# Ledger of designs, part 5: VH-VL binders against Protein DJ-1 homolog C (DJ1C)

Target 1, 167 residues: Protein DJ-1 homolog C (DJ1C), of Arabidopsis thaliana (Mouse-ear cress) (q8vy09r84to250)
Amino acid sequence: KKVLVPIGYGTEEIEAVVLVDVLRRAGADVTVASVEQKLEVEGSSGTRLLADVLISKCADQVYDLVALPGGMPGAVRLRDCEILEKIMKRQAEDKRLYGAISMAPAITLLPWGLLTRKRTTGHPAFFGKLPTFWAVKTNIQISGELTTSRGPGTSFQFALSLAEQLF

## First folded at step 19 (VH-VL; from C1 with heavy chain T101P)

Design C4
Fold by OpenDDE, fold request of step 21:
Structure C4 (fold): chain C 167 residues (1-167), chain A 117 residues (1-117), chain B 112 residues (1-112)
Amino acid sequence: as target 1 above (167 residues)
Amino acid sequence: EVQLVQSGAEVKKPGASVKVSCKASGYTFTDYYIHWVRQAPGQGLEWIGGINPDTGNTIYRRKFQGRVTMTADTSTSTVYMELSSLRSEDTAVYYCARDYPEGFDYWGQGTLVTVSS
Amino acid sequence: DVQVTQSPSSLSASVGDRVTITCRSSQSLVDNTGDTYLSWYLHKPGKAPQLLIYEVSNRFSGVPDRFSGSGSGTDFTLTISSLQPEDFATYYCMQYIQFPYTFGQGTKVEIK
């Protein structure tokens, strides 16, 4: 199973690393891709993360799962990456699994129009930015091919849920 | 078995308020949404609004803004719709319906609300 | 608001007839995931409406296979391949891609 975990400046390090590590331990082929011009990016808490490839190398790849970590300005950097947007829209259109945690649902997926009629959870501080009618306060929320979660504290549960769905 | 059971018929005078209940059973109450739809005599179906029983968040049709209030009681798995400042035009059968993900898949039996002087 | 227009408003048919009802929306009902949010309901006097079709072409559980839905974008069709006595009713389409949800005007299927 092929998994994409994109990262950028200000990506939440716990969320990203937990996703990558748990999914790899589950047997997935996880690619960490940078949406920046460099492979090494500084996370939201000052920890540097090293991507495997630049996101441009992922443009035509097919993934079984794309999981978006949060963090600021990481979620914004992901949102503003046109290549990633195309990947994610194709992912959703093909009904392949995708996930977003923390503020990623509100900051990244929502602007891409990928939360229509989706039960969605996310970081409490950004809950008001989610479509209020559809938003839920669960730690893990599955809505079709979409899985969302709240933040660093729920990262393990999030990653495990994705692994369970993937295999 | 999924069921939505509504309260009985109501007769009200203009200017009064009516509160209709919809008790849900047979499923996890907070995993779905409840909407209200009405049908006036000789008219079609009209969406009024909806509620997220998990959060209590609501969305109403603009024409009902300020007059309609939807609430949910998770302890009793019951949704309420209150309509105030009733008019003769509000005379209709009111339905609650469960939503998500497959549209309005289950409906209450309907509640007739008659507004007359 | 998204307007939904049904046609015809009424029709007369006999048991065994093929019946076609059309629904047109004022804008696309397709989201960015490719899902199309158009549903069909059957409504008989004195009873609750019943879901027939969701997302254009999916039959709800228990719905006979004589009911089928088709269409894309803004034009949709409900087809009853062979009308049965219990099918005489009013049919409604509904868009639910965005609030407010809006119904078609309805199509009353009457006995010829």
Scores: ipSAE 0.908, ipTM 0.953, lowest interface PAE 0.5, mean pLDDT 97
Fold by OpenDDE, fold request of step 21:
Structure C4 (fold): chain C 167 residues (1-167), chain A 117 residues (1-117), chain B 112 residues (1-112)
Amino acid sequence: as target 1 above (167 residues)
Amino acid sequence: EVQLVQSGAEVKKPGASVKVSCKASGYTFTDYYIHWVRQAPGQGLEWIGGINPDTGNTIYRRKFQGRVTMTADTSTSTVYMELSSLRSEDTAVYYCARDYPEGFDYWGQGTLVTVSS
Amino acid sequence: DVQVTQSPSSLSASVGDRVTITCRSSQSLVDNTGDTYLSWYLHKPGKAPQLLIYEVSNRFSGVPDRFSGSGSGTDFTLTISSLQPEDFATYYCMQYIQFPYTFGQGTKVEIK
């Protein structure tokens, strides 16, 4: 199973690393891709992460799962990446699995129009930015091909849920 | 078996309030949404609003904002719709309906609310 | 708001007839994932409405296969291939891509 975990400046390091580590331990082929001009990016807490490839190298790849970590301004950097937006829209259109954690649902997926009629959870501080009617206060929420979660403290549960769905 | 059972018919005077209940059973109450739809005599179906029983968050049609209040009691799996400042044009059969993900898949039996002087 | 225009407002038909009802929305009912949010309901006097079709063409559980839905974007059709006695009722389409949800004005199918 092929998994894409995109990262950018200000990506939440715990969320990104837990996603990558857990999914790799589960047997997935995980690609960490930078939406920046460099492979090395500084996370939201100052920890540097090294991507495997630039996101441009992923443009024509097909993934079984795309999982979006949160963090600021990481979630914004992901949102503003046109290549990633196209990848994610195709992912959703083809009904392949995708996930977002923390503020990524509200900051990244929502502007892309990918939360229409989706039961969605996210970071408590950004809960008000989610579609209020559809938003739920669960640690893990599955809505069709979409899985969402709340933050660093739920990252293990999030990653394990995604692994369970993949295999 | 999924069921939505509504409270009985109501007769109210203009200016009064009415509170209709919708008791859900046969499924996990907080996993779905409840909406309210009404039909006035000789008219079609009209969406009023909806509630998320998990959070209590609501969405109302603009024309009803300020007059309608939807609430959910998770302990009894019951949703309530209260409509205040009743008018004659509020005379209708009111339905609750379960939503997600397949639209309004199950409906209550309807509650007639008559507003007359 | 999304406007939904249903046609015809009424029609007379006989048992065994093929019946077609159309619904047009003022804007696309397709989201960015390609899902289209148009449903059809059957409503008889004194009874609760019943879901027939969701997302344009999916029959709800227990719905006879004589009911079918088609269309895309803004134009949709409900077809009853062979009208049965229990099918005389009022039919409504509903868009549910965005709030407020809006219904067509209804189509009353009467006995000829």
Scores: ipSAE 0.905, ipTM 0.952, lowest interface PAE 0.5, mean pLDDT 97
Fold by ESMFold2, look of step 19:
Structure C4 (fold): chain C 167 residues (1-167), chain A 117 residues (1-117), chain B 112 residues (1-112)
Amino acid sequence: as target 1 above (167 residues)
Amino acid sequence: EVQLVQSGAEVKKPGASVKVSCKASGYTFTDYYIHWVRQAPGQGLEWIGGINPDTGNTIYRRKFQGRVTMTADTSTSTVYMELSSLRSEDTAVYYCARDYPEGFDYWGQGTLVTVSS
Amino acid sequence: DVQVTQSPSSLSASVGDRVTITCRSSQSLVDNTGDTYLSWYLHKPGKAPQLLIYEVSNRFSGVPDRFSGSGSGTDFTLTISSLQPEDFATYYCMQYIQFPYTFGQGTKVEIK
């Protein structure tokens, strides 16, 4: 099973690392991709993370799952990556799994137009930015191929849910 | 077995209010949305609005904004629609319907509201 | 707001006939995930409406194979391949891509 976890400057370290670790332990082939100009990325709390590849190397790959960590400005860095936007739109169009945690649903997925009629949860501080009627307060929310979750405190539950859906 | 059971028919005078209930069963109440749709005599179906029972957030068609209030009681798995300042043109059968993910998949039996002087 | 318009407003048909009903939207019903949000309902007087087709072409659980949906973007068709006695009813399309949700005006299918 192939998984893409993109990271950028200001990515939330707990959310990114828990995703990668849990999915690799479950047997997935996880690629960590930097949306920045280099592989080393400073997370939101100052942790240096080393990606496997730059996002440009992922443009033509097919993934069974693409999962977005949050963080500020991490979610904004992901939002502004044109290559990642195309990857995610293709993921959704092809009915393959995708996920977003914490700030990423509101900050990254919403501007891409990927939340139409999607039951979505997200970080409490950004809950009001989600489409108000559709947003829910669950720790994990599955809506078709999309899985969303709330933040660092739900990162394990989020990753385990994605692993269960993959396998 | 998903069911939506509505309250009984109402007869009201112009200017009054009506509150119609919709009791849900057979599924997790807060996992789905409830919408209200009406049909006036000789007319088609008209969407009124909807409610997210998980959060209580609502959305209303503009023509009903200010006259309609939808609420959800999770302890009884019941949604209410209250329509105020009733007029004769509000005479209709009012339906509740469950939404998500397949559109309006299950409907209540309908509640006739008659507004006459 | 998104408007949907049905054609015809009514039709007469015999049991066994092939019936087609069209629905046209004032704007595309396709979102950025590639999903298209057009559904079809059957409504008989005194009964609740019944979902037939969702997302253009998917039959809802328990809906007979004679009902099919097709279309793309703004133009949609409901087809009943061989009309049965229980199919005489009024049919509605509904767009549900954005609020307010809107129904077509209805198509009444009557016995000829």
Scores: ipSAE 0.678, ipTM 0.880, lowest interface PAE 1.4, mean pLDDT 94
Fold by OpenDDE, look of step 19:
Structure C4 (fold): chain C 167 residues (1-167), chain A 117 residues (1-117), chain B 112 residues (1-112)
Amino acid sequence: as target 1 above (167 residues)
Amino acid sequence: EVQLVQSGAEVKKPGASVKVSCKASGYTFTDYYIHWVRQAPGQGLEWIGGINPDTGNTIYRRKFQGRVTMTADTSTSTVYMELSSLRSEDTAVYYCARDYPEGFDYWGQGTLVTVSS
Amino acid sequence: DVQVTQSPSSLSASVGDRVTITCRSSQSLVDNTGDTYLSWYLHKPGKAPQLLIYEVSNRFSGVPDRFSGSGSGTDFTLTISSLQPEDFATYYCMQYIQFPYTFGQGTKVEIK
């Protein structure tokens, strides 16, 4: 199974690393892709992460799962990446699995129009930015092909849920 | 078996308020949404609003805003719709309906609300 | 608001007839994931409405095969391949891509 985990400046390091590590341990082929011009990016807490490839190299790839970490300004950087937006829209359109954690649902997926009629959870501090009617306060929320979660503290549960769905 | 059971018929005077209940059973109450739809005599179905029983958040049709209040009681798996400042035009059969993900998949039996002087 | 126009308002038919009802929306009911949010309901007076079709073409559980839905974008059709006695009722389409949800005006299917 092929998994894409995109990262950028200000990506939440715990969320990203837990996603990558847990999914790899589960047997997935995980690609960490930078939406920046460099492979090395500094996370939200100052830890540097090294991507495997630039996101441009992923443009034509097909993934079984795309999982978006949060963090600021990481979630914004992901949102503003046109290549990633196209990847995610194709992912959703093809009914392949995708996930977002922390503020990624509100900051990244919502502007892309990918939360329409989706029960969605996210970071408590950004909960008010989610569609208020559809938002729920679960730690893990599965809505069809979409899985969302709340933050670093729920990252393991998030990653495990995705792994369970993937295999 | 999923069921939505509504309260009985109501007769009200203009200016009064009515509160209709919708008791849900047969499923996890907070996993789905409840909406209210009405049908006036000789008219079609009209969406009034909806509630998220998990959070209590609501969405109302603009024409009813300020006059309608939807609430959810998780302890009794019951949703309520209160409509105030009743007028003759509010005479209708009111339905609650469960939503998500497949639209309004289950409906209450309806509650007739008659507003007359 | 998304306007939904249903036609015809009424029709007379006999048991065994093929019945077609149309619904047109003022804007696309397709979201960015490709899902189309148009549903069809059957309603008899004094009874709870019943879901027939959701997302254009999916029959709800327990719905007979004679009911089918088709369409895309803004134009949708409900078809009853062979009308049965229990099918005489009023039918409604509904868009639910965005609030407020809006219904078609309804189509009353009467016995000829």
Scores: ipSAE 0.901, ipTM 0.951, lowest interface PAE 0.5, mean pLDDT 97

Design C4
Fold by ESMFold2, fold request of step 21:
Structure C4 (fold): chain C 167 residues (1-167), chain A 117 residues (1-117), chain B 112 residues (1-112)
Amino acid sequence: as target 1 above (167 residues)
Amino acid sequence: EVQLVQSGAEVKKPGASVKVSCKASGYTFTDYYIHWVRQAPGQGLEWIGGINPDTGNTIYRRKFQGRVTMTADTSTSTVYMELSSLRSEDTAVYYCARDYPEGFDYWGQGTLVTVSS
Amino acid sequence: DVQVTQSPSSLSASVGDRVTITCRSSQSLVDNTGDTYLSWYLHKPGKAPQLLIYEVSNRFSGVPDRFSGSGSGTDFTLTISSLQPEDFATYYCMQYIQFPYTFGQGTKVEIK
């Protein structure tokens, strides 16, 4: 099973690392991709993370899952990556799994137009930026191929839910 | 078996309010959305608004904003729609309908509201 | 707001006839995940509306196979392949991509 986890400057380290570690332990082939111009990025709390590849190397790959960590400005860096936007839109159109945790639903997925009629959850501080009618306060929310979750404290639940859906 | 059962017909004078109930059964109430749709005599279907029973958040068609209030009581699996400042053009059959993900899949039986002097 | 219009407003037909109703939206009903949000309902006076077709072409559970839907981003069609006595009703399309949700004005199918 192939998984893409993109990261950038200001990515939430707990969300990213827990996601990658749980999925690799479940047997997934996880690629960590930087949306920046270099492989090393500083997370939102100062942790230095080293990606496997730059996102440009992922443009033509097909993934069984694409999962977005949150963090600020991490979610903004992911939002502004045109290559990642194209990967995610193709993921959704082809009805393959995708996920977003914490700030990524509101900050990254919403501007991409990927939340139409989707039951979504997200970080409490950004809940008001989600489509108000559709948003829910569950720790994990599955809506079609999209899985969303709330933040660092739900990172294991998020990753385990995605692993279960993959396998 | 999914069912939506509405309260009975109402006759009101202009300027009054009406509150229609919609009791849901046969599914997890907070996993779905409830919308209200009406049909005036000789007219088509008109969407009024909807409610997310999980959060209580609502959305209303602009023409009803300020006159309609929708609420949900999760303990009784019941949604209410209250329409105030009634006018004769509000005479209609009012339906509740369940939404998500296949659009409006189950409907209540309808509640006739008549507004006359 | 998204406008949807139906054609014709009414029609007369006999049992066994093939009936076609069209619905046109003022803008695309396709979202960025590739899903299209157009549904069809059947409504008889004194009864609740019934869902027939969702997402353009999917029959709702229990809907007879004589009902089919087709179309693309703005142009949609409901077809009844062989009209039955219980099919004389008013039919509505509805867009549900964005609020406010809007219905077509209806198409009344009457006995000729």
Scores: ipSAE 0.708, ipTM 0.883, lowest interface PAE 1.2, mean pLDDT 94
Fold by ESMFold2, fold request of step 21:
Structure C4 (fold): chain C 167 residues (1-167), chain A 117 residues (1-117), chain B 112 residues (1-112)
Amino acid sequence: as target 1 above (167 residues)
Amino acid sequence: EVQLVQSGAEVKKPGASVKVSCKASGYTFTDYYIHWVRQAPGQGLEWIGGINPDTGNTIYRRKFQGRVTMTADTSTSTVYMELSSLRSEDTAVYYCARDYPEGFDYWGQGTLVTVSS
Amino acid sequence: DVQVTQSPSSLSASVGDRVTITCRSSQSLVDNTGDTYLSWYLHKPGKAPQLLIYEVSNRFSGVPDRFSGSGSGTDFTLTISSLQPEDFATYYCMQYIQFPYTFGQGTKVEIK
């Protein structure tokens, strides 16, 4: 099973590392991709993260899951990456799994137009930016191929839910 | 077995309010949305608005904004629609319908509201 | 707002006939995930509406296979391959890509 976890400057470290660790322990082939110009990325709390590849190497790959960590400005860096936007739109169009935790639903997925009629949850501080009618307060929310979750405190639940769906 | 059971028919005078209930069963109430649709005599179906029972958040068609209120009671799995300042044009059968993900998949039996002087 | 328009407004048919009803929307009903949000309903007097088809072409659970839907973008069709006595009713399309949700005006299918 192939998984993409993109990271950028200001990515939330707990969310990213828990995703990667849980999915690798479940047996997934996880690629950590930097959306920046280099592999080393400073997270939102100052932790240095080292990606496996640059996102440009992922442009033509097919993934069984693409999972987005949050963080500020991490979610904005992901939003502004055109290669990642294309990967994610293709993921959704082809009915393959994708996920977003914390700030990523509101900050990254919403501007990409990927939340039409999707039940979504997200970080409490950004809940008001989600489409008001559709947003829900669950810790984990599955809506079709999309899974969303609220933040660092739900990172394990999020990753385990994705692992269950993959296998 | 998903069911939506509505309250009974109402007869009201112009200017009054009506509150119609829709009791849900057979599914997790907060996992789905409830919408209200009406059909006036000789007319087609008209969407009024909807409610998210998980949050209580609502959306209304603009022509009803300001005189419709939808609420949900999760303890009884019941949604309510209240329509105020009734006019004769509000005479209709009012339906609740469950939404998500397959559109309006289950409907209540309908509640006739008659507004006459 | 997104408007949907049905054609015809009424038709007369016999049991066994093939019937086609069209629905046209004022804008595309396709989102950025590639999903298309057009549904079809059947409504008989004294009964609640019933979902027939969702997302253009998917039959709802328990709907007979004589009902099929097709179309793309802004143009959609409901087909009843062989009318049965229970199919004489009014049919509605609905767009549900964005609020306000809107129904077509209805197509009444009557016995000849």
Scores: ipSAE 0.588, ipTM 0.862, lowest interface PAE 1.8, mean pLDDT 94

